# Designs tried in a protein design chat: VH-VL binders against C2 domain-containing protein 2 (C2cd2). Part 38

Target 1, 194 residues: C2 domain-containing protein 2 (C2cd2), of Mus musculus (Mouse) (e9q3c1r45to238)
Amino acid sequence: EPDELRRRESDTLLSWILTRDSWGNQWQAAWVTALNYEAEKRGGPLRLSFQKDPRPQSLQLTVEKVSSVVKSTQEKVVICHVVGETLQFLVSAGPASATGSECQLYDVHLSPFHLKVEFHMEEKREDIQIRWSFTHVPETAIKIQPQAPGEKQALGVNMLSEALEDLFKHLVNAASPSVFLSTKPTQVKEAQSL
Short names: E, the ipSAE of ESMFold2; O, the ipSAE of OpenDDE; V2, 0.75 times the mean of E and O plus 0.25 times the DockQ between their complexes.

## First folded at step 22 (VH-VL; framework fv_patecibart)

Design V3 (from Q3 with heavy chain D104E; at its last fold request DockQ between E and O 0.49; V2 from the best seeds 0.00; counts 0 for: pae E 2.2 > 2)
Fold by OpenDDE, fold request of step 23:
Structure V3 (fold): chain C 194 residues (1-194), chain A 124 residues (1-124), chain B 107 residues (1-107)
Amino acid sequence: as target 1 above (194 residues)
Amino acid sequence: QVTLKESGPTLVKPTQTLTLTCTFSGFSLSTSGVGVAWIRQPPGKALEWLAHIYWDDDKRYYPALKNRLTITKDTSKNQVVLTMTNMDPVDTATYYCAHEYYDESGEYGAFDIWGQGTLVTVSS
Amino acid sequence: EIVLTQSPDFQSVTPKEKVTITCRASQSIGSSIHWYQQKPDQYPKLLIKDASQSFSGVPSRFSGSGSGTDFTLTINSLEAEDAATYYCHQSSSWPRTFGQGTKVEIK
């Protein structure tokens, strides 16, 4: 019972961290960076470029299954499972040889999404690295839609969408986004100005 | 059931590079908390830890041998590879790979499962 | 690095007698000490983890105790099959280190 209570308290703290506005902004940026990295690494005939969705995203994250690994007296990793409602991105897609004018913009949605989140803590560091990865579950739906649906959705657009979906599945599974949480001591006045 | 098996050359010439492969089953290095270590034992002598790799690709080396050691993992093949350069007769030993165990409490890891070991002799 | 010193290096013991092996750490490691049994031409087997927790399948005659810097492995009643070399190991700090070993023979 005491251990369960401690776990619940830990869950609450982690949940609080992951629901901060500052986290939300960094969260999106980290995803975009990681996805673009994987896209570039993969290469291929289709060029993908991920961007932040300017639309407000409800980052409602639920923290589950918290565990920890102690590597040493100075190193600890906290691991948790995180469930979210919707993950949204913009993706520009076009031929690798194409100029920017030949690329089409797509909305990509994942819902619901599951993540493995790791908090890497080291005593000598003044920050905590938060790293996460996508966990595939059958319930996750992927929706890809052109942002500007032209009237002539030619057969080619549907094929492209399927190809994009497969590619996106690969990229999101390979991506390893990360954010750094500062643990630097600061004066209260400085913290309030942020 | 967790199993580990060491493979590689059993005879190495001085100054050559040793490459050992640990092939394991029953667990994955994609699983959070999992670690694999290399440990050696010269004939009639004590155990010596060499290197460790975690699921998150965190790598640790014995400091005195750090410049000679490289540990890598191939998660898709369930393999961990140890490379040791500039081998010397003093490096003659049985080399083990081992699984590091972490319980739910997050305590420090013990090596709960070992391979059978492979004897590597360094000789001209 | 943390140095682990075992005592004694060797002991010859009559069956049914109590065996005590000590391991001293050069600095405090809490309870992050583990004990292994190695028989000739075999790989080491985990006996005790975290100073006092018996590993699965280990006979009840084996027990571990201690905290901080001083640790003890005890065999309450030695059996012939217990002839082996025993090692302590610390996982508190990097690099991981082992004791020099204690060889137990049957008298």
Scores: ipSAE 0.795, ipTM 0.912, lowest interface PAE 0.6, mean pLDDT 91
Fold by ESMFold2, fold request of step 23:
Structure V3 (fold): chain C 194 residues (1-194), chain A 124 residues (1-124), chain B 107 residues (1-107)
Amino acid sequence: as target 1 above (194 residues)
Amino acid sequence: QVTLKESGPTLVKPTQTLTLTCTFSGFSLSTSGVGVAWIRQPPGKALEWLAHIYWDDDKRYYPALKNRLTITKDTSKNQVVLTMTNMDPVDTATYYCAHEYYDESGEYGAFDIWGQGTLVTVSS
Amino acid sequence: EIVLTQSPDFQSVTPKEKVTITCRASQSIGSSIHWYQQKPDQYPKLLIKDASQSFSGVPSRFSGSGSGTDFTLTINSLEAEDAATYYCHQSSSWPRTFGQGTKVEIK
């Protein structure tokens, strides 16, 4: 049973990586970048712009269905399915021609959420590429709420809600964010960086 | 149910370019972990691996033939295409495409599902 | 490139007897070896993966063993339907390679 022992060790490593602050600090930025890229690429009359949420978010993730693709003794991709309680984004929406005063900020929640996560590893590299994508399931609830209710809006409220949800779903399903994480721990930061 | 089928010309002349298409069903090359390979077998001889393409568009070629081979995929059509340039009579073989299999307990790839193969004869 | 050398090239075997086919790798490949059966005019079929794991639907008379550089495929009681050519295949490194094949016939 050497393969089952290696799987158990792999699951432990994946859990460790996914619970580290370095992953948590980088995943939102990568996702925002990927979503904004898709929004710019799509274009159209209604524009979405994603922002980092300054509120702390504790990732509470469950790793499921771990598998591996061993391309050689030096190259491996570990693939897992991740389920979490709540994902949240800040998104600005308005007509593509709008200036800042005609845009509305929305708080978007996905609960529960499902991801496919890939860890691309090569023995001679000192980093790991982590790539992920959204997995669409019917149980995921999407909640879109204006962050500052009562402000004047350029778009009709009922049409806006349906249009925003459809556009958001399209962008999140198209995005494929990734990060590179160093395999060397960092315990001290230089003064110029902080 | 996973199936693969090779298609393309069965007779080519020396120096011509061979283009083979593998059409498959029951899986997608956009699914993480999936790979498709091309393997050939000259009549009465051993199997010879030629090329590989993975879901992440990672491509591998047999080194001695890498300047003659190109592998591509069309995920929307469930197709993988192999192009081999400057064909020679020694390239006469049955050409197979195959699915590379990884189960949850195994980390190593095996070719679990093969196409029926297509014989390509290179003759003037 | 990893060379796989099978032995013997050919066996003629009495029904119900044991068949042993060996595959030797030119360098260590752990257990990253797979065995295929190819009957005349047919495509290959996977029998054993990862040196010793029987693939789905394969009769229990087929077994595999070995690690490192030396591997064995065994047919414990040869049946008439087992007449075929057998190949080993390594997935430890690039390029992927196959053994030259072992033809098994009924005597």
Scores: ipSAE 0.509, ipTM 0.773, lowest interface PAE 2.2, mean pLDDT 83
ESMFold2, look of step 22: ipSAE 0.497; ipTM 0.757
ESMFold2 (binder alone), look of step 22: mean pLDDT 92; pTM 0.945
OpenDDE, look of step 22: ipSAE 0.789; ipTM 0.919
ESMFold2, fold request of step 23: ipSAE 0.466, 0.462; ipTM 0.745, 0.744
ESMFold2 (binder alone), fold request of step 23: mean pLDDT 92, 92, 92; pTM 0.947, 0.947, 0.946
OpenDDE, fold request of step 23: ipSAE 0.793, 0.742; ipTM 0.920, 0.894

Design V4 (from Q3 with heavy chain A37S; at its last look DockQ between E and O 0.50; V2 from the best seeds 0.00; counts 0 for: pae E 2.1 > 2)
Fold by ESMFold2, look of step 22:
Structure V4 (fold): chain C 194 residues (1-194), chain A 124 residues (1-124), chain B 107 residues (1-107)
Amino acid sequence: as target 1 above (194 residues)
Amino acid sequence: QVTLKESGPTLVKPTQTLTLTCTFSGFSLSTSGVGVSWIRQPPGKALEWLAHIYWDDDKRYYPALKNRLTITKDTSKNQVVLTMTNMDPVDTATYYCAHEYYDDSGEYGAFDIWGQGTLVTVSS
Amino acid sequence: EIVLTQSPDFQSVTPKEKVTITCRASQSIGSSIHWYQQKPDQYPKLLIKDASQSFSGVPSRFSGSGSGTDFTLTINSLEAEDAATYYCHQSSSWPRTFGQGTKVEIK
């Protein structure tokens, strides 16, 4: 029964996170920030820039495995391994020496995808930190498609896609985005007319 | 099988810095929930906890010694390193590294696997 | 810092007799107490975790009990191989702390 109780706790935390306005406003920005940090740290001849995608994206996550760490009576981490159906990114790619006009935009889709999600809780804090990272599994399909016409590459289409796929995999495996979500309810007010 | 082994100098002069390495196998410090502690035992005396490092790089130090202690990890080498500055004869002890076990329930912070220990003597 | 006080410091016991060792915490720690056995010139070995749960491979003659501030390790029928020093350890708070130890020997 300890595994069943931890699953119920993790399901409650996931449900709570999915319904927060703060989560909806922050998760993509946090992921973009973490991925761009890793891209700058890695460097290399091919530059990737991750961008916020204005299209709606809701993560549909199911729990595969759950565990907990009690660091003290005031500090707890709940760890969930989850699988999701589809994750998408908007990515700009081009040579590291290039200006923005020489870059090509790509839609990148992962399906299915696996995450490790950690909920870091401290009794004295009025927020929780949620950290997550991509876990690579062979079943994940990666689709990379140009969003708009670009200049023809010197490399073949398959070779460019392979280089982008390899670099993308490296960056997502290295990134560990996080958000802080308030545990206090917020009061909402109707907007005043101008 | 999980194993840990301490290595480093066994003789140190007062004021010098001690560096001890814990080399382990059978687990990874990248695994969520995993942690390693350093514990010492002066000859004929009780166990004294010194420092801990978690998989998420969260670090804990015995407060009276925290200005003298640094714990780090190298996940690719399966190592945890403790440095202790300004050694004094009172620091003569056997130094252990130990794996901290966390049950899936999260209620067990016991040290389930220990290294054999290394005696460090501090004298002129 | 949570202080753990063990009693007695030393105990000489005839074989097959019952041994009890107590550990008192300076504040409530729930059930976050663990017991170790250390034989001369050896590293400590875990016996009991979370107050009462036997660790893998530990003989059934060892048991633990208690909650809050008062905890007991019991050796129901002492064997010759049980001569050792026993420590309690709390994981409720940082820093982690140990009791001062209880030495048990065969009379």
Scores: ipSAE 0.543, ipTM 0.802, lowest interface PAE 2.1, mean pLDDT 83
Fold by OpenDDE, look of step 22:
Structure V4 (fold): chain C 194 residues (1-194), chain A 124 residues (1-124), chain B 107 residues (1-107)
Amino acid sequence: as target 1 above (194 residues)
Amino acid sequence: QVTLKESGPTLVKPTQTLTLTCTFSGFSLSTSGVGVSWIRQPPGKALEWLAHIYWDDDKRYYPALKNRLTITKDTSKNQVVLTMTNMDPVDTATYYCAHEYYDDSGEYGAFDIWGQGTLVTVSS
Amino acid sequence: EIVLTQSPDFQSVTPKEKVTITCRASQSIGSSIHWYQQKPDQYPKLLIKDASQSFSGVPSRFSGSGSGTDFTLTINSLEAEDAATYYCHQSSSWPRTFGQGTKVEIK
């Protein structure tokens, strides 16, 4: 019972952190950065460029399976699994040799998505590093749609979509986004007590 | 079952660089909470911790030797590599890699499983 | 760094007698002390974790106690096979450190 109560408190705290505006503002940017890094690293005949979706996104996250690792008296990592309903990106795709005008922009939706989230906390720090990665990628449905329907988009869209889907699954699995969130000392203490 | 095995040269000349590889099985360095350390023991002497690497690529070094030590991991190969530069006869020791154990509470880790160790002799 | 000082450095003990080894930390480390047994030409084996928790497969004659700065490893009834060097280790802070070791021999 005491452990359950602690878990509930931990879940509440983590949920709160994940709903902060500072988190929300950095969340998508971190994804885009990480995905572009992986895309560039992989290379290949198809060039992918991820962009922020300017449309407002409702990020509803559920926190599960909270654990912790104590590295020292001054350092602690809190680990949790997070489930979200929908993650959306804009992706420009085209031949690696193509100019920007030859690239097609796609809406990409991931649903549902599972994440492993790590909160790296140090007593002397006023910020928390948050790192996360995709888990259970095979359970995530990927929907890819051209953002602007055009005549050029109709040709090969299905084949491109399949190729993009596979590529995207690899990229999201490899990506490891991170952000730094400022926190008050009281919040840090609370997090360390989890 | 967790196992670790050290491999590398057993003889190194002074000023040369030592490269040791720890190959392990039964766990993954992609798993949260997992860590591997290198520990050495000069003949007839006490144990000395050298370096540690976590699943999150966080690295720790013994301060007095930090400028000489590099620890890296290859998760896909289940390997951790230690490099130590400018070797000296005083660095002659048995070198161990060890798995760090965390219980369910995530409390401070002990080294629960060790490799057999490899004796490295530094001599001209 | 946290210095761990063991006492004594050496013990010669008759079988079935009680053995006590102490480990003192230069600063408080809570319960983040671990004990290892190393026999000649073997790798160290974990005996006790977190000051008092016996590791899997460890005989019941081994026990650990203490908190803060003073810790004790006890062998309730020494067996011939217990001849070894014992080390304490702290995982409270970086760098990780070990005691200088206590050699236990059988009379």
Scores: ipSAE 0.768, ipTM 0.904, lowest interface PAE 0.6, mean pLDDT 89
ESMFold2 (binder alone), look of step 22: mean pLDDT 92; pTM 0.944

Design V5 (from Q3 with light chain S32N; at its last look DockQ between E and O 0.44; V2 from the best seeds 0.60)
Fold by OpenDDE, look of step 22:
Structure V5 (fold): chain C 194 residues (1-194), chain A 124 residues (1-124), chain B 107 residues (1-107)
Amino acid sequence: as target 1 above (194 residues)
Amino acid sequence: QVTLKESGPTLVKPTQTLTLTCTFSGFSLSTSGVGVAWIRQPPGKALEWLAHIYWDDDKRYYPALKNRLTITKDTSKNQVVLTMTNMDPVDTATYYCAHEYYDDSGEYGAFDIWGQGTLVTVSS
Amino acid sequence: EIVLTQSPDFQSVTPKEKVTITCRASQSIGSNIHWYQQKPDQYPKLLIKDASQSFSGVPSRFSGSGSGTDFTLTINSLEAEDAATYYCHQSSSWPRTFGQGTKVEIK
């Protein structure tokens, strides 16, 4: 019973953190940065460039499992599994040799998505580092749509979409985004006591 | 079953760099909470912790030797590598790699499983 | 760093006698002390974790106690196979540290 109560409290705290505006404002940017890094690292005949979707995104995240690792009296990592309904990105795709004008912009939707989220907390720090990665990628449906359907897009869209889907799955799986969130000392202590 | 095995040169000349590899099985360094450490023991002396690496690539070093030590992991190969520069006869020891154990509570870890160790002698 | 001081450094004990080894930490470490047994030419083996929890496969004659700064490893009835060097270890702080060891020999 005490363990369950602690878990509930932890879930509530984590859910709260994940719904904060600061998180919402930073996590998309972190994704874009991480994905672009992986895309560049991989290279290949297709150049992908990720960017923020300017459309408001409602992040409905559910925390499923919470665990912790204590590295020292001053250091704790809280780990949770998070499920979200839909994750959306804008992706510019084109030949690596192509100029910017030859790239097509796509809407990419991932649904549902699963994340492993790690909260790295240190007593002396006023911020928490949050890192996350995709899990269960094969269970995530990927929908890719051209943002502006043009006549030239019709003939190669299907083949390109399949290639993009595979590539995207790889990049998503490899990406490890991170953000730093400022916390009050009381919140850090509370998190460490959970 | 968790197993670890140390490999590398058993003889190193002074000022040279030692490279040891810990190959393990039964666990993955991609799993949250997992850690691997290097510990050495000079002949007839006590155990000395050297370095530690976590799943999250967090690395810790013994402060007095920090400038000489580098620990890295290759998750795909289930390997942890320790490099130690500017070796000296005083660094002659049996070198162990060990798995750090965390219980379900995630509390501080003990080294539950060790490799057999490899004796490294530093001599001209 | 946290210094662990074991006492005594050496014990010669008759079989079936009780052995007590102490480990003192330079600062409070809660219960984050672990005990290892190392026989000659072997790797250390975990005996007790978190001050008092026996590791899997460890004989019941081994027990640990203590909290804060003072810890004790006890062998209730010494057997010949228990001849070894015993080390305490703390995982409360970085760097990780070990005691200097206590060698137990059989008379």
Scores: ipSAE 0.778, ipTM 0.909, lowest interface PAE 0.6, mean pLDDT 89
Fold by ESMFold2, look of step 22:
Structure V5 (fold): chain C 194 residues (1-194), chain A 124 residues (1-124), chain B 107 residues (1-107)
Amino acid sequence: as target 1 above (194 residues)
Amino acid sequence: QVTLKESGPTLVKPTQTLTLTCTFSGFSLSTSGVGVAWIRQPPGKALEWLAHIYWDDDKRYYPALKNRLTITKDTSKNQVVLTMTNMDPVDTATYYCAHEYYDDSGEYGAFDIWGQGTLVTVSS
Amino acid sequence: EIVLTQSPDFQSVTPKEKVTITCRASQSIGSNIHWYQQKPDQYPKLLIKDASQSFSGVPSRFSGSGSGTDFTLTINSLEAEDAATYYCHQSSSWPRTFGQGTKVEIK
């Protein structure tokens, strides 16, 4: 059945991307860059600087909807609507006049988060282009905590929450960057390289 | 209800540039999997595909006319625009825009909904 | 470029008789062929998609068959309203191409 084949294909593609060591890093780096760009462009009462979280982060992705399109016998796009449980990142925030040393670092969590993921495949190419974007949904909550609890905060959490909500609305409207992942097996590094 | 409608000049002089607009409703070209094509038909002759644009801004052109054609979309206006340069009397035709969508099976690439067409005459 | 050749170019058929239109592709296109009906001074309308699947609202007297390079559109019992020109169209590769058309008239 086409529906069963589509489900199996999407599970295979999602499993394949999850085995790529750099997927999470590439994706997180791309959207952190997009957040910083939008924060600088839009401005506001806060100075914001987004940072990749160095801590390990399991995205725990679930596929909700799958469709596909065949542009030719050699070109196919698989479209997945995906939900993740929690996405975390770091924000350095302070008043708009802050010089960096006046900013406080905050842990920020989005839960849940929704993505549209497209796998663009072409039979003669040795890579797959992956495009993604956030999908805004009312159930997404932003949770904020200063990294040093109990210390004097330079900024109120309500103000930061409002700034982040506004910023994420603009990211939904922005064109998402894409990543190219090779279909060739990743070679294991030699243990005795000289 | 999916609809498409072509608009633009109906009389063009040789060497001029033709700009045609396809205005549609009932779908968005931002929806993954959706495409719009331009097809023409000279009077009494067969259908000829000209150009295609997909939701991901992938664009395709009939090779012999590629240097004369430009297709673009405007998502805020629900429009697809075709520009064709250096018009000649042999380009006299009815020009159609059409919707292309693959169903859940992913096995179809038909033009399921067409506009009414607009006759463009190229004459001095 | 894939050339689609329809046969015949025209035919005049007695009502209630069977009409057969063929479309031959210059190379294999699997089942990526579609059929359209165009009545005089009208825009084309989709009849058959993916070689054999009837489009919504198309009368059951229309059917399509074939795969690879040879395809057939059949009108099993011609009605007066079926007088039209019929086109095949392939979506297997770029550029998209159409057959030259087959005109069907009532005898």
Scores: ipSAE 0.518, ipTM 0.786, lowest interface PAE 1.9, mean pLDDT 81
ESMFold2 (binder alone), look of step 22: mean pLDDT 92; pTM 0.944

Design V6 (from Q3 with heavy chain Y101W D104E, light chain S93N; at its last look DockQ between E and O 0.61; V2 from the best seeds 0.00; counts 0 for: pae E 2.8 > 2)
Fold by ESMFold2, look of step 22:
Structure V6 (fold): chain C 194 residues (1-194), chain A 124 residues (1-124), chain B 107 residues (1-107)
Amino acid sequence: as target 1 above (194 residues)
Amino acid sequence: QVTLKESGPTLVKPTQTLTLTCTFSGFSLSTSGVGVAWIRQPPGKALEWLAHIYWDDDKRYYPALKNRLTITKDTSKNQVVLTMTNMDPVDTATYYCAHEWYDESGEYGAFDIWGQGTLVTVSS
Amino acid sequence: EIVLTQSPDFQSVTPKEKVTITCRASQSIGSSIHWYQQKPDQYPKLLIKDASQSFSGVPSRFSGSGSGTDFTLTINSLEAEDAATYYCHQSSNWPRTFGQGTKVEIK
């Protein structure tokens, strides 16, 4: 029963992490930062700028698959493939040289969404690095809505929505955000050679 | 099918910098649990691990050689590059790159697939 | 750094006889030891992973055992094609290390 034991370990770790205030305060900012970095790096005629959504959003994730990598007796990475219901981003979009009045704010929803979540643990450290990325699956639907209802709902807005969707997919597939969360003394510390 | 192949100069002079490229196919360095290592073997001698790079960009070096070694990866080109500075005749060896993937248990750090190796001779 | 000491350094063995090769670690490494076969002028090939698990395509005459600090590779009935040098390798700690090798030849 190794799969069942790994799932229970991952469910406990995931639940503990997701209920921490430090996680709740950091995950969206980390994602926004990673996505904006990829947007700046890519460039091009259409520019996206991701913003932290002030509306509350809590990830409710279900574990589908668990594995782990034991790099040494003191270094472990737990890898969870998870699925969630809905993920929302606030995105400003417009031409790369646009003034503020030419940029539009959109709500972009992903439902369902799949993530690969890695928990990087070292016995000698007092924190855990959590890194995650999107996993492409065919059932993920992307919905784009203007933040201000009714704006630019003509044919041109529909074309921008298609371009926005394609660019958004590219950026989320490229981004790999991470956070460091403090741990309690239950994580033992030992020296590691290399 | 997983394959790896080493490429680079086969003859270098003392003090020169060696650059070796491992080009691979059948796996991605972005896959969790994947690592690529460099191992060398002087003629008639034992295997010696040199350096490691993982999918998460974690890098490890043999301590006595750390100041001479640099390992990097280019995931889009399916390449891992090892640079070794200040080459000396004692560094004459066959250099291998090898694939490491933890199986579903996540605990095996074996080198399951090796490149054919490239002999690098260091002489004036 | 974990030192792996193989014994013997060299064996000359009559065909069809049993070969045993030991690998001793300078500290406990659980079962994180792996065995390789290297024939002359060839690259190493994985035989046994995690002390006792045969790698795909390895003949059943090869087996591994041990835990902690003492490990054994066994060739139950030596064939001519098994003439090679055998290495153990530990993945418990950094740096990764290999044993010095055991050369096996046909008598």
Scores: ipSAE 0.470, ipTM 0.763, lowest interface PAE 2.8, mean pLDDT 84
Fold by OpenDDE, look of step 22:
Structure V6 (fold): chain C 194 residues (1-194), chain A 124 residues (1-124), chain B 107 residues (1-107)
Amino acid sequence: as target 1 above (194 residues)
Amino acid sequence: QVTLKESGPTLVKPTQTLTLTCTFSGFSLSTSGVGVAWIRQPPGKALEWLAHIYWDDDKRYYPALKNRLTITKDTSKNQVVLTMTNMDPVDTATYYCAHEWYDESGEYGAFDIWGQGTLVTVSS
Amino acid sequence: EIVLTQSPDFQSVTPKEKVTITCRASQSIGSSIHWYQQKPDQYPKLLIKDASQSFSGVPSRFSGSGSGTDFTLTINSLEAEDAATYYCHQSSNWPRTFGQGTKVEIK
């Protein structure tokens, strides 16, 4: 019963978050920021730059496990393990010494992906901090495709793809995106979901 | 099995900085819900909470000592480090690190497993 | 900070007698009180979590009760090995705090 209640609460929270305009606007941005941070930190012979995919992304997330931690009477963290079908990124890749013209743009698809999502709630705050990270990265398939396959790059695409795949796995595993969402209900329906 | 062990100098001069390391096994600070705290006990006196660090790098300090305390974690090494500046003879105590445990309900945590403690004496 | 006041500070008790230790919080903390046993030259050991939940391996003679501001640790029949200092602890608020301790000695 307690687990069910927690699950319901988490489902409600997740559903609420997914319906927020701020979530839609911040989700991809947070990923891009975190991934670029990790890419820069790692360095190496390849320069990677993550970008927002302008194409609409349907985020279908399933909650698998819910837990909570009460740090104090005013502080609670809800933890959800979620599974998503597909996550998409645009990635510019090229030699670290290359100028922008030598970089190739790739479509990257991650499927399925597993996340640990943490909701950090404080009573005195008007916002919730949401943090998430990849889990079970080895179970995630990575598909990398050039957005504009040029004739000259065809032979190097496979080798580059393998290298990129490993690099991506590392980066996504290291990344820890976060967003802040307002808890102020803008509509009656939102208030009921809190 | 969860274990913790404190290490560091056992003798510190006044005004110097104390650095203690808690090395643990049986759990990871990458796991959500995990926390490690430092607690000290002057000889013959009560327990005093000093600092706490969570998996999410949330850090808490005893307010009266906040300006002197720094707690950090190295998840890869399973270590938590406490630094305390400007040590004084009054800071002579046994220093413990402890694992904070949450039950399945996720309610308030307790320190279920402690290190054996290390006696730190501050003397000229 | 939440101040925890234990009573009494010291007890000398005959074996098989009942021991009662109280802990009063300066404000309501629900059930977020924990009890520890510390024997001489040893680290503290968790006895009771959340006012009344016995920790694993703790003898049945130990029990906890209370809510709000007033809490009690009871040793139903004192054994010689129970000679120790007992501490209450709250984890409802920051900073975490402990009681001053209650020393139990065997007569």
Scores: ipSAE 0.820, ipTM 0.942, lowest interface PAE 0.5, mean pLDDT 90
ESMFold2 (binder alone), look of step 22: mean pLDDT 92; pTM 0.946

